# Designs tried in a protein design chat: VHH binders against L-Ala-D/L-amino acid epimerase. Part 18

Target 1, 347 residues: L-Ala-D/L-amino acid epimerase, of Pedosphaera parvula (b9xek4)
Amino acid sequence: MQIKFWPQDLKLAHTWTIASSVTSGSDVTSVGIVQLTDRDGTVGLGEAAPARRYNESTPGSLDFIAKVDATKLSFDNIEASMKYVESLASGQFAAKSAINVALLDGAARKAGKPIYDLLGLGFRNNHHVTSFSIGIDKADVIRKKVLAAEQYPVLKLKVGAADDKANLAALREAAPQKWVRVDANEGWKTKEHALEMIEWLAQDKFIQYIEQPMPADSNPKDIAWLKARSPLPLFGDESYHTAKDVDHCAECYHGVNVKLCKTGGISNAYEALQVARKAGLKTMIGCMIETSILISAAAHLAELCDYLDIDGNLLTTNDPYLGVTAEKGLLSFASAPEKLGLRVRAK
Short names: E, the ipSAE of ESMFold2; O, the ipSAE of OpenDDE; V2, 0.75 times the mean of E and O plus 0.25 times the DockQ between their complexes.

## First folded at step 5 (VHH)

Design i07 (framework vhh_8fcz_2)
Fold by ESMFold2-Fast, scan of step 5:
Parts: structure tokens; C-alpha cells; sequence
Structure i07 (fold): chain B 347 residues (1-347), chain A 122 residues (1-122)
């Protein structure tokens, strides 16, 4: 096996207008791309989109990938390959995701199947709807972004700041009856404040759920207190890193958000989703800012999800890959030129 | 409570150097990106530089790229801004700011400090 990896800069469509007031909303972000090539010429593609929240970065991910001995990897034995990769360091979930996705791409190609069929899941074109994210911004910018997102039937509104109510009001001026999912990203610091905000949001008839209202490291008793009183479903994001967090999340949330670069790839995400479902939790898959490689990888797990929030590539202007599409929010592989594996091809 | 305390400002001549410091407390420091933001006299806030929680990734405004370096010490819970080749237009109150979230496209910043004044003048 041969391994090739490189950084890929992604240009963000709307962050440029708010760059001076939103620091992590730079006009450019960077991901790591991995390409595995077997002795027989089979190629697998993967991607690392690290989150600073989890103490990961693109340079750090690429440094980890540089330490991987490709002779220990095989498309014919994903379990042994990942056991080796997992043994090299704790954490490194984004980098481990890149290797796992690439291995599954190659394995599925060798099997003559797309990944969703290799996993026994299938995929229904034009059935799954992704939300489209609207970030924290000034009211006028939020209105402009919402109007630009007219084609998307469901929006994900980021909250957790002082102007949360004004931000929803600005969205509603542009889209009075559009379905909204709210993500507080750990922004409401007390259970009392979180309940007040959720009760206010529940007066809006078109809010589907609240994601991560309080910090993941909050007292579990406080989160469970909030769950018991919440008029809207609560989903854990930062609280649900891997399948090992299922018992905690079953106590604290109605559902969980799984992310490939949080769990360490498709294999671990599949386990995390299955374990959550068995525990009675609703499931969703979310994303970082990613190319079609990781977005398509997440889409291969769509049949295990109640909700999808895989719009990261839609927020970029220079995605170098072709894979799953989301016209009008509807996920489809129908136009993907690649029929096997990840169903992704370079432009 | 999140608390950010800036220091190190002062009067310097054009072409000079200065190092700003920010002491952070009240949150899990290594999990949040840190930023420097400035406010020139009579103008609004301008983002200057950011550094990831691990310290592996840094970003800079075009106006300071190549002249400023952002550094962090997670053991001490400190962020620094090393400024070189200072220009009169760098005159501003400088604030240390924690990212509200880790997400790239939707994160605002939170600052609680009083800032530190940098004046570049002959």
C-alpha cells in the first residue's frame, strides 16, 4: 500500500462579509486529503477536517498521517488496519477518520459496491434532507444569508450569544415559516438561562430541536434537569464524541449528533449511530467545513439518521471533488460520476 | 466565569516591536481558539489574528501578515501577540478574545478584558 496526503484550502462563500467580527469564520479553512493506493491499483480517498474544539488542527492531522506505516494497511482487512492506526496515538480523530474513509472507499471498490451497500444500508435518492447553516452575524447579514438560502427547506441557526432573539427575528423576517434547527454550540452557560431560551424558542411553531444548549462539561444532573423540562427535543453534539458516551447522552438528551471527524471515521460513526439507536436516542449526522469526500462519507450513513446536517461543502466555493449533491436540500448520488466506493471523483 | 486580562501595551516608534500578553481563566483553555482584536481610535473592532486550541494553526489579517506572530502557552493559559515592524496605523486598543465556538464559519468571539493600548508614534 502507498499513502499520499496533502493540505487542501477551502474558500468560504459568506464568511468574507463578517471576517472582521467573526474570528474563526475566516474566508479560508484547511483540510487534509489522504489517498491510499493498493498494489493492484485500487485507490481510496479520505479527508481530515479537524475541529479546534477537540484540540486538533490540519497540520497536526497531517503530522499524524505522516507517521502511519502504509504497509500495515489493507483494503481487505479494515479492522486490523484501524486497530494499528488506533494504536499509534490517543485522539487524532480527524486524521483517523481520513484513513478509515480511504480504507472503506478502496474496500467497497474492490467489492464492486458503494459504501452504503457494503454496510447493508442502501441509499434513497431525493429522500434525505440536509439543513443549511446560518451562522452568528449581524441581523442584516443574517437576512441576506437566509434569502440566499431560499432553495433549502430547512435552516440550522447558530445561537448562543447575546443577540439570540434578534437573530431568530432576522431569520423570520426573511423566512417566516421555514423549518429551523437551533444549535447553541455550548453557548448557554446555566440550566436556568438555557430553559428560558428554549421556552422562548418553543413559541416559534417551526423549530424542530435544540442542539447542545449547555457546555458538554456541564454537570450531568443540570443537563438532565434541562432535558426533563424542555418543550423541544435536545440533541447532544459536543457531548457525544464516540459510542462510549451513549449512557451519558441517554440521560441528558433526546438525540445525538455524530460527526466523522469526532468519532474517527465511518466505522466508528456506524457504531456510534447503532448504539445510540439501540439506547432509544434519535440520531443525526453533522459535519465541519468539508469537501465532497467527507460529506459523501457521511451521506453513506444517511439511512441510520433521523436528521442530516451535512452542508459543509455547500458553504465553500472551491470544492475540488464531485460526490453527493443537495439540490433544494435533497441528497442524491444520482449525478455522481463515480459509481463505486465513496462515490466521489476529483473534478 | 470567563476572564481575559491583557497587558504589554505601550508607546513605540514606527518600525519597533512589542509583545502583548493575555491571561485566561474560567474555561478549558486548550479547547478554544484565541484571538487578538483591535480598536483604532474612532473606529470599530478589527480582527487581527487567531490561534487554534492546540497552537498548530494560526491565521492573520492581511494588514499584519508577516509582521505579527500569535503564540499560546496552554500550561500557563496565556496567549501572546509578538508585533514587529510596527506602523502608525497599528495604533489601537488590543483585546484578547476567546472563540465562542470551535466551528469555522459561525463562531463569534467573546472578550471580557479592558484591553491594552498600543500607540505607534514618533
Amino acid sequence: as target 1 above (347 residues)
Amino acid sequence: QVQLVESGGGLVQPGGSLRLSCAASGFTFSRYAMNWVRQPPGKGLEWVSGISGSGDSTTYADSVEGRFTIIRDNDKKMVYLQMTSLKTEDTAVYYCAKDLYSEWYDSGFQHEGQGTQVTVSS
Scores: ipSAE 0.000, ipTM 0.137, lowest interface PAE 17.1, mean pLDDT 86

Design i08 (framework vhh_8fcz_2)
Fold by ESMFold2-Fast, scan of step 5:
Structure i08 (fold): chain B 347 residues (1-347), chain A 122 residues (1-122)
Amino acid sequence: as target 1 above (347 residues)
Amino acid sequence: QVQLVESGGGLVQPGGSLRLSCAASGFTFSRYAMNWVRQPPGKGLEWVSGISGSGDSTTYADSVEGRFTIIRDNDKKMVYLQMTSLKTEDTAVYYCAKGYSEWYSDSGFQHEGQGTQVTVSS
């Protein structure tokens, strides 16, 4: 097995801000790309989109990938390959995700199947709907972003800053009856403030749920107190890294958001989604700002999800890959030029 | 002031070998990936090979894999390209290129040198 890896800068269509970055916006982000090639010439692609929230960075992810001994990796034994990778360091979830995605891409290609079929899930074209994210910004900018996103039937509004009410009002001026998901990204620091905000949001009949209202490290009793009183469903994002967090999240939330770069790849995400479903939790998959590599990887798990927020590539202007598409928010592999594996190829 | 100075080019017959050198100055050499890119006559720039700042990781374009080897000496602030089994299609001006960070990329370079001509001809 051979391994190649490199950074890829992604240009954002608009400056991107969430609660953790409200003091500064970003117009460029960087991801790591991984390519595995075996002796038969089979190629697998993966991607690391690290989050500063978890003390990860693209240089750090690539540094970890540089330490991986490719001779310990095999498309024919993903479990043993990942046991080796997991043993090299704690954390490094984005880098581990890149290796796992690349391994599954190659394994599925060797099996003559797309990943969704390798996993036994299948995929229904034009059935799954992704939200389209609107970041924290001035009211006028939010209005313009919402108008530009008219084709998308569901919007995800980032809140957790000083002007949350004005930002929803700006969205509603542009889209009075569009379905909205609200993501506070840990922005409401007390249970009292969070409840006040959720009760205000519940007056809007087109809001589906609230994601991560309070910091993940809040007292669990306070989060459970909020859950018991919330008029809207609550989803844990930063609170749900892996299947190990399921009991905590079942007490504190109505659903969970799984992300490949949070849990360490498709294999761990599959487990995390299945375990959450069996615990009675609603499930969703979200994303970071990513290329079609990771967005397509997440789409391969769509049949295990109640909701999808996998629009990270749609927020960029220079995605170098072709994979799953989201015309009018509807996910489809129908036009993907690659038929096997991850169903992704370079442009 | 960043400087990259290539050397080692010349005329060689098909099947021959050449070693290109690049002397770097004006920056902390070990903190940046180095690349070799080439420009064949009448064509655009083509990325050839990259090496990470530490030297622990290398990558190659498919057209040169197995024939070229990229090496660096951080103490001497040098990067090299060992070329073997040269083909007429390898004829190009070869440039040493500094990356933006410790990791290589086949797109975008912060600085490149003046180039060294490699001609593969009988």
Scores: ipSAE 0.000, ipTM 0.138, lowest interface PAE 18.1, mean pLDDT 87

Design n01 (from a12 with Y100R E102Y; framework vhh_8fcz_2; at its last look DockQ between E and O 0.01; V2 from the best seeds 0.00; counts 0 for: pae E 19.9 > 2, off the site)
Fold by ESMFold2, look of step 6:
Structure n01 (fold): chain B 347 residues (1-347), chain A 121 residues (1-121)
Amino acid sequence: as target 1 above (347 residues)
Amino acid sequence: QVQLVESGGGLVQPGGSLRLSCAASGFTFSRYAMNWVRQPPGKGLEWVSGISGSGDSTTYADSVEGRFTIIRDNDKKMVYLQMTSLKTEDTAVYYCAKGRSYWYDSGFQHEGQGTQVTVSS
């Protein structure tokens, strides 16, 4: 098998204004792209979107991928291929995700199926809703972003900082009754403060859930204390890395956020979602800033999810791939030009 | 709690260079984006540049793009602004500002006294 890999810069589509009315510049982030080609010419695509929160980077992901001996990979035996890849190092979940996704893309193409059919899940077009993230800035910038996002039925708002109340107020000025999912990103350091903030959010009436209210490394008894008292569903994000975290998260949260770059790909994300559901947890699948490769990969798992937050490519201006679409926040493969595998094609 | 200490300003001729520094403490530095903002004489605060928590992504105001470079060192808890090709319009007090999240699109708060940059012939 032949392996090619390269970094891809992604340009964020955003604006903001400071008190001086300065026009914002362009933001760029980096992902790694993997292409596997077997001897009969079948191609599989994958992507690594590492997060510094987990001590990973795009250069580190590409360094790991460079160590993979492609002669030990096969579209016909993904389990053995990933056992080899996993033996090369602990961690490196974004890089392992890129390899796993590429293997599944190729395997599904050889089987003449999209990945969701290879997994036995199917996919119902226009059934699954993704949230759309609103960047945080001055109140007038937040209002403008919210108005520009009118088509999306659900927004995601970052919280966990001192200006949370002002930011929600700005959102509500622009969209008084829009459903909102909030992500605290470990921002509330004590259980008492977290509960205070959650009770405040609950009074809004249009908050669906809260992701990761406290640090993942908090005393589990404090997180469980919070869960028992919370008027809103709590989701573990940073706390739920792989299926091995399920017992901890069942004690501490009402649901979990699975990301392909936390689990090391679709195979492990599938297991992480199934295990969480069996444990009585609600499930969601999330993302980082990603191309249509990873966004589509996540969408193939949508039938296992209660919620989705896979807007990473919609936040960019230069996604180089076509795949799943999110018109009005509704996920669909109906217009995807590729019919097999990930259902992804270069533009 | 959060403390940001700016330094490195001074008087410089047009076309010159300066490097500003910001020492951060009181928070988990690598979890947050950092920004530089400035206040020109008699004007309001103007955003200049931002950098993500890891340093992998940077962004710049149109007025400084190509001339200024934002850099961070997460081990030393420092952020820098390398300024070149300075113009008289760059005269301002420069502030380091902590972002609310990993990404610089999350808003910011400045806490320090700032450092004066004066570009004058």
Scores: ipSAE 0.000, ipTM 0.108, lowest interface PAE 19.9, mean pLDDT 87
Fold by ESMFold2-Fast, scan of step 5:
Structure n01 (fold): chain B 347 residues (1-347), chain A 121 residues (1-121)
Amino acid sequence: as target 1 above (347 residues)
Amino acid sequence: QVQLVESGGGLVQPGGSLRLSCAASGFTFSRYAMNWVRQPPGKGLEWVSGISGSGDSTTYADSVEGRFTIIRDNDKKMVYLQMTSLKTEDTAVYYCAKGRSYWYDSGFQHEGQGTQVTVSS
């Protein structure tokens, strides 16, 4: 087995800002690309999209990948390969995700199947709907972004800043009856303030749910207090890293958001989604700002999800890969030129 | 002011069916769980079924699982209880109840006036 890896800069269509951001906005982000090649010439492709929220970075992810001994990896034994990778360091979720995705891509190619079939899930084209994200910005810019996103039936509005009410009003000026999901990204610091904001949002009958209203490290009793009083469903994002967080999230939320780069890849995400569903939680799969590699990887798990927020590649102008598409928000592999594995190839 | 008005009760033979209706007003209906609870003669209130604010999730007491179906129509502000394979033990006054939150296990804030269901020969 051989490993090749490199950074890839992604250009954003608009400046991107969320409540938990350490900066007011960004025009570019960087991801790590991983390519595994075995002795038979089978290639597997993966991607690391690290989040500063978890103390990860693209240089740090690539440094971790550089330490991986490729002779310990095999497309024929994903479990043993990942046991080795997991043993090298705590954390490193994005880098571990890149290796896991690449291993499953190669394994599925060798099996003559797409990953969704290797996992026994299948995939229904034009059945799954993704939301399209509108980041924090001035009201006039929000209106412009919403109008530009007319094709998408569901929008995800980022909140948790001073102008939240003006931004929702601007969205509603442009799209009076469009379904909206709201993500506070840990922006409301007290249970009292969070409840006030949620009660205000609940007056808008086209809002589906609130994601991560309070910081993940808030007192669990305060989050459970909020859950007991909330007129809208609450989803944990930053609170649900892996399947190990399921009991906490079942107490505090109605659903959970699984992300490949939070949990460490498709294998761990599959477990995290199944464990959450067994605990009675609604499930969704989300993303960072990513290429079609990770977006397609997440789409392979769509049949385990009640909701999808996998629009990260749609926010970029220079995605170098072709994979799953989202015309009018509807996910489809029908036009993907690659038929096996991850169903992704370079442009 | 919250108002809940139940209807559709009556006398039915064992093994029969009834559909109960509840008309809600005075609150943002789609934002709160709705429940059906019942009070058999000489007993306390017994929870029967719940449905989340959006209608996507339902839950049932073991005694009615597989026989009763809870449905809501948010545009009409209605919640229904479709009852089949009725037993004499199902005899009770049935109440529609507004939940405290979106989720059905949040407890109840308001109850309706009730509708009588009697299962006998």
Scores: ipSAE 0.012, ipTM 0.449, lowest interface PAE 9.1, mean pLDDT 90
Fold by OpenDDE, look of step 6:
Structure n01 (fold): chain B 347 residues (1-347), chain A 121 residues (1-121)
Amino acid sequence: as target 1 above (347 residues)
Amino acid sequence: QVQLVESGGGLVQPGGSLRLSCAASGFTFSRYAMNWVRQPPGKGLEWVSGISGSGDSTTYADSVEGRFTIIRDNDKKMVYLQMTSLKTEDTAVYYCAKGRSYWYDSGFQHEGQGTQVTVSS
């Protein structure tokens, strides 16, 4: 096995701002690309999209990847490979995710089947819909963003700022009847304020749920208090990293947001989704600003999700890769340029 | 386990009326908004109406506004949909849905088998 890795700058279509923004006010973000090549020439692609919220960075991820002995990796033994990788350091979930995704991509290619079949999940084309995220901005810009996103039937509005109400109003002006998911990214600091905002939001008949209304380090009793009173479903994002967090989230939320960069890859995301479902939680899979590598990787887990928010590649203008398509928000591997779902975009 | 059992559907002529019922169990009923959704033949799920946990707030799709009325009885853990001035386009399987949780493939989360409403002359 050989390993190549490099940073990739992604240009954002719009300035991206969230309440606890990893990329607040930025127009460019960076990810790490991992390419594994075995002796027979089979290639697996992975990607590290670290989140500052979790004290990870692209440079840090690449440094970690640099420590990986590629000779200890195998498409034929992903579990052993990951055991080795995980032993190198604690944390570094984004970097580990890159390796895991690359391993599975390679394994799937060798097997001649997509990852969702490799995992025994299947994938219903033209069935799964991703939301399209609208970052925090001025109301007039929100309006423009929403209009520009006209093809997407479901929007996710970032909130947790001073102009939340104006922004929702602007969104509604531009999209009177679209379903909207709300992500507060820990923006509401008290349970009372969170409840007030949620109750206000609940007046909009097309709001679906609220992601991470309060800080993850809030008193669990307060979050549970909010859950008990919320008129809308609450989803834990920053509160749900891996399957280990399932008990806490079962008490505090109605659903959980799983991300590959939090779990350390597809394998652990699979577990995180399964245990959440078993615990009675609704599940969604999310993303960071990332290329079609990770978006496609996440899409392979779609059958385990009640909701999908894997639009990270759609928010960029220079995605170097082609993978799962999302025309009108509808995910499709059938329409992907390659049967197994990834191609380097021609320049 | 969340259980929702719909009833009250049937065949009715255009302009007619029907009252759908949904019996809920397995969750704290009054804590959650309840919704009616419907799936027309060959189409995905469509949201029809919602009512807040307390029953103080109701909302309707534009297509049914003024014709349908959603009500709930928290003591009985029931939600109802009074349909009037029914149209052929109202033909669908109607489902009761807990809260505002839904996925795209089916439109909205439902636990029951639904109840068939057919509006035909």
Scores: ipSAE 0.000, ipTM 0.223, lowest interface PAE 15.5, mean pLDDT 91
ESMFold2 (binder alone), look of step 6: mean pLDDT 88; pTM 0.896

Design n02 (from a12 with Y100L E102P S106T; framework vhh_8fcz_2)
Fold by ESMFold2-Fast, scan of step 5:
Structure n02 (fold): chain B 347 residues (1-347), chain A 121 residues (1-121)
Amino acid sequence: as target 1 above (347 residues)
Amino acid sequence: QVQLVESGGGLVQPGGSLRLSCAASGFTFSRYAMNWVRQPPGKGLEWVSGISGSGDSTTYADSVEGRFTIIRDNDKKMVYLQMTSLKTEDTAVYYCAKGLSPWYDTGFQHEGQGTQVTVSS
C-alpha cells in the first residue's frame, strides 16, 4: 500500500474585500486529501476537514497522516487497518476519517460495488433532501443569500448571536414559507434564554428543529430541563461526537447530528447512527466545508438518517471532484461518472 | 533563512502591462500560500493578491480584480504577478510575502526588498 496526501484549498462563494490593512481578506479554507494505492493499482480517496472547535487543523491532520505506516493498511481488512490507525493517537478524528473513507472506497471498488451497497444500505436517488446553510450576517446579506438559494427547499439558519430574531425576519422576508432548521451552535448560554428563543421560534410553522441550543459542556440537568419544555425537537451536534455519547444525548436531545470528521469516518459514523437509532434518537448527518469526497461519503449513509445537512461542497466555487449531486436539494448519484466505491472522480 | 527576491518593476504608461517575479528560498515553497502586497507613496501597506500553496485558489483585492493575475511555479519556487490595464493609482513598491500556512486566510511574513512600479505618462 502507498499513501499520498496534500492540502486542498477551498474557496467560499463569498469573498471579503480588505481595506489598506495587510491581511489576506479572503474566505478560504483548507482540507487534507488522502489517496491510497494498492499493489494492483486500486485507488481509494479520502478527505480530512478538521474543525477548530475540536482542536484540529489541516496542518495537524496532515502531520498525523504523515506518521501512518501504509504497510499496516489493507483494503481487504478495514477493521485491522483502523484498529492500527486509532491506536496512534487520541483525537485526530478528521485525519482518521480521511484514512477510513479512502480504505472503504478502495474496498468497495475491489468488491465491484458502491459503498452504500457494501454496507447493505442501498441508496434511493431523489429521495433524500439536504438543507442549504445561511450563516450569521447582516440582515441585508442574509436576505440576498436566501434569494440566491431559492432552488433549495430547506434552509439551515445559523443563530446564536445578539440579533437572532432579526436574522429570522430577514430570511422570512425573502422566503415566507420555506422549511428552516435552526442551528444555535452553542450560542444560547442559559436554559431560560434558550427556552425563550425556542418558544418564539415555535410560532413559525415552518421550523423543523433546533440544533445545539446550549454549550455542549452545559450542565446535563439544564439541557434535560430544556428538552422537557421545548415545543420543537432538539438535536445535539457538538454534544454527539461518537457512539460513546449516546446515553448523554438520549437524556438531553430528541436527535443527534453525526459528522464524519467528528466521529472518525464512515465506519464509526455507521456505528454512531445505529447506536443512536437503537436509543430512540432521531438521526441526521451533517458536514464541514468539504469537497465531494466527504459529501459523497456522508451520502452513502443517507438511508440511516431522518435528516441530511450535507451542503459543504455547495458553499464552495472550486470543488475539484465529481460525486453525489444536490439539484434542488435532492441527493442523487445517478449522474456520478464513477460507478464503484465512493462514486467520486476528479474533475 | 527565508529569502524573497522581487523583480520586474519599472516605469510603464497608463494602460500598460508588467510582470513581477518573486524568487523564494529557505523554506518548503509548495506548503505555503504566497501574497503580493504594495505600498503606494506616502501610504501604508495594502494587500493585492494571494495564491494557495498548491496554486488551486487565488484571491484579489477589489481594486485589481480583473486586471491582475497571480501565478506560481512550485518547481522553480517562483510566484508572479501579471499586471494589465495599469493605472496611476497602482504606483507603489510591490513586495511578495510568505504566508504562515498553505492557505491565505492566515497572516504572512514579509522578507523581501520590494520592486518599484511607477505608472506615469
Scores: ipSAE 0.000, ipTM 0.095, lowest interface PAE 22.2, mean pLDDT 86

Design n03 (from a12 with S101T E102P Y104F Q109D; framework vhh_8fcz_2)
Fold by ESMFold2-Fast, scan of step 5:
Structure n03 (fold): chain B 347 residues (1-347), chain A 121 residues (1-121)
Amino acid sequence: as target 1 above (347 residues)
Amino acid sequence: QVQLVESGGGLVQPGGSLRLSCAASGFTFSRYAMNWVRQPPGKGLEWVSGISGSGDSTTYADSVEGRFTIIRDNDKKMVYLQMTSLKTEDTAVYYCAKGYTPWFDSGFDHEGQGTQVTVSS
């Protein structure tokens, strides 16, 4: 087995800001791309989209990938491959995700199947709806972004900053009756303030749920207090990294948001989704700003999800890959030129 | 209801062989990795071996590699552990365990009731 990896800059259609961002606004983000090639010529593609929130960066992810001994990786033995990779360091979830996705892409290609069939899940074209994210910005800019997103039936509004009520008002000026999911990204610092905001939001009959209202490191009893009083479902994002967090999240939330770059790939994300469902939690899968490699990887798990928020590639203008599509928010592999594995091909 | 029923344990002399069986029901068998774990007298649980949902990948604890073989039959919903060159250190209650995913990454969803293996002359 050979490994090749490189950074890929992604250009954003609009400046992107969320509540947990240290620096307001960004026009460019970087991801790491991984390509594995076995002796038979089978290729697997993966991607690392690290988050600053988890003390990860693209240079750090690529540095970790550079230390992986490709001779210990095999498309015919993903379990032993990942046992080795996971033993190399704690954390490194984005980099581990890149290797895991690439291994599953190659394994599924060799099996003559798309990943969703290798997993026994299947995939229904034009059944799953992704939300489309609207980042924090001035009211005028939010109105313009919402109008530009007219085709998408569900919007995800980022809040958790100084002017949350004005931001929803701006969205509603442009889209009076569109379904909305609200993501505070840990922005509401007290349970009292969070409850006040959620009660205000609940007056809007087109809001589906609130994601991560309070910091993940808040007192669990305060989050549980909020859950017990919330008129809207609460989903944990920053609170749910892996399956190990399930007991905490079952106490504190109605559902969880699984991300490949939090769990360390498809294998661990599958576990995280199954464990959450077993615990009675609603499930969703989300993303970072990513190419079609990771967005398609997440789409392979769609049948285990109640909600999807995998729009990261739609926020970019220069995605170099073709995979799952989201015309009018509806996920489909029908037009994907690649039939096997991840169902992704370079443009 | 997930149900796992082990059988095939018994008394065997050092250097001998045994085959353990596990009958699974109550879930889509081929979608989950299956594992064998054991508990020696006075010790905690020790993971022994795993097999992926498809049966294409297997893995073993260092202490048993080369001596034990894990096999599955998805049509019959069975997983087996073929044990050879048994040592006194292999004495334990052996449990069949269902994983959370098609791979043997981490953790077990359910365990069976166990079957006793005693290696003694």
Scores: ipSAE 0.000, ipTM 0.116, lowest interface PAE 20.0, mean pLDDT 88

Design n04 (from a12 with G99S S101R E102D D105E; framework vhh_8fcz_2)
Fold by ESMFold2-Fast, scan of step 5:
Structure n04 (fold): chain B 347 residues (1-347), chain A 121 residues (1-121)
Amino acid sequence: as target 1 above (347 residues)
Amino acid sequence: QVQLVESGGGLVQPGGSLRLSCAASGFTFSRYAMNWVRQPPGKGLEWVSGISGSGDSTTYADSVEGRFTIIRDNDKKMVYLQMTSLKTEDTAVYYCAKSYRDWYESGFQHEGQGTQVTVSS
C-alpha cells in the first residue's frame, strides 16, 4: 500500500461565522486529502476536515497521516487496518476519517460496488434532502444569503449570539414559510436561557428542531431538564462523538448529529448511527466545510438518517471533486461519473 | 412517480363541514409526513395542517386550529382533512402535499392537482 496526502484550500462563497467563533469570520479554510494505492493499482480517496472545537487542525491532521505506516493498511481488511490506525494516538478524528474513507473507497471499488451497496444500505436518488446553512451575520447579510438560497427547501440557521431573534426575523422577511433547523452551537449557556429561547422559537411553526442548545460539557441533569421541558426536539452535535456517547445522549436529547470527522470515518459513523437508532434516538448526519469527497462519504450513510445537513461543499466555490449532487436540496448520485467506491472523481 | 390525488371539495354553507381526501402512491407512504395547503383566490399558498408519518403528531395553522382535524390511514395510503365550522375565508383550492421526512413536522416537496372548496350561501 502507498499513501499520498496534501492540503487543499477551499474558498468560501461568503465569510462563515458560528456561535463558537462569532468574533471572527473566514473566507478560506483548509482540508487534507488522502490517496491510498495498493499493489494492483486500486486507488481510494479520503479527506480530513478538522475542527478547532475538537483541538484539531489541518497541519496536525497531515502530521498524523505522515506517521501512518501504509504497509499496515489493506483494502481487504478494513477492521485490522483501522485497529492499527486507532492505536497510534487518541483523538485525531479528522485524520482517522480520511484513512477510513480512503480504505472503504478502495475496498468497494475492488468489490465492484458503491460504498452504500458494500454496507448493504442502498441509496435512493432524489429522496434525501439536505439543509443549507446560514451563518451568524448582520440582518441585511442574512436576508441576502436566504434570497440566494431560494432553491433549497430547508435552511439551517446558526444562532447562539446576542441577536438571535433579529436573525430569525431577517430570515422570515426573505422566506416566510421556509422550513428551518436551528443550530445554537453550544451558544446558550444556561438551561433557563435555553428554555426561554426554545419557547420563543416554538412560536414559529416552521422550525423542525434545535441542535446543541447548551455546551456539551454542561451538567447532564441540566440538559435532561431542558429536554423534558422543550416544545421542540433537541439534537446533540458536540455531545455525540462516537457510539460510546449514546447513553448520555439518550437521556439528554431526542436525536443526534453524527459527523465523519467527529467519529473517525464511515465505519465508526455507521456504528454510531445504528447504536443511536437502537436507543430510540433520531439520527442525522452533518458535516464541516468539506469537498465532495467527505460530502459523498456522508451521503453513502443517508439511508440510516432521519435528517441530513451535508451542505459543506455547497458553501465553497472551488470544490475540486465531483460526486453526490444536491440540486434543489435533493441528493443524487445519478450524474456522478464514478460508478464504484465512493462515487467521486477529481474534476 | 409520486402521485397525490385530492377529492371531497365542493360548495358548502358557512358553519358547514367537509371532508377532503388525498390518495397517495409512488412512495413509502408511512415514512413521510403529509400536509394540507391551500390557495385562496388571488393570494399565495398557505400551509393549513401537517401530520407525521406515524400519525402520532399533528400541527395546525392558527386560523384553523380547533376547527380542522388531519387524519391518515397508512394501510390505505390516505390522508384526510376534516373541516368543521367553515367560514367564507376558508374558500380556496386545497392541495395535499408530501413532506421531506416522517418523524417531525417538515416542509413539502410535492403537491397534487387540488380540490376546490367554496364556502358561500
Scores: ipSAE 0.000, ipTM 0.191, lowest interface PAE 15.5, mean pLDDT 87

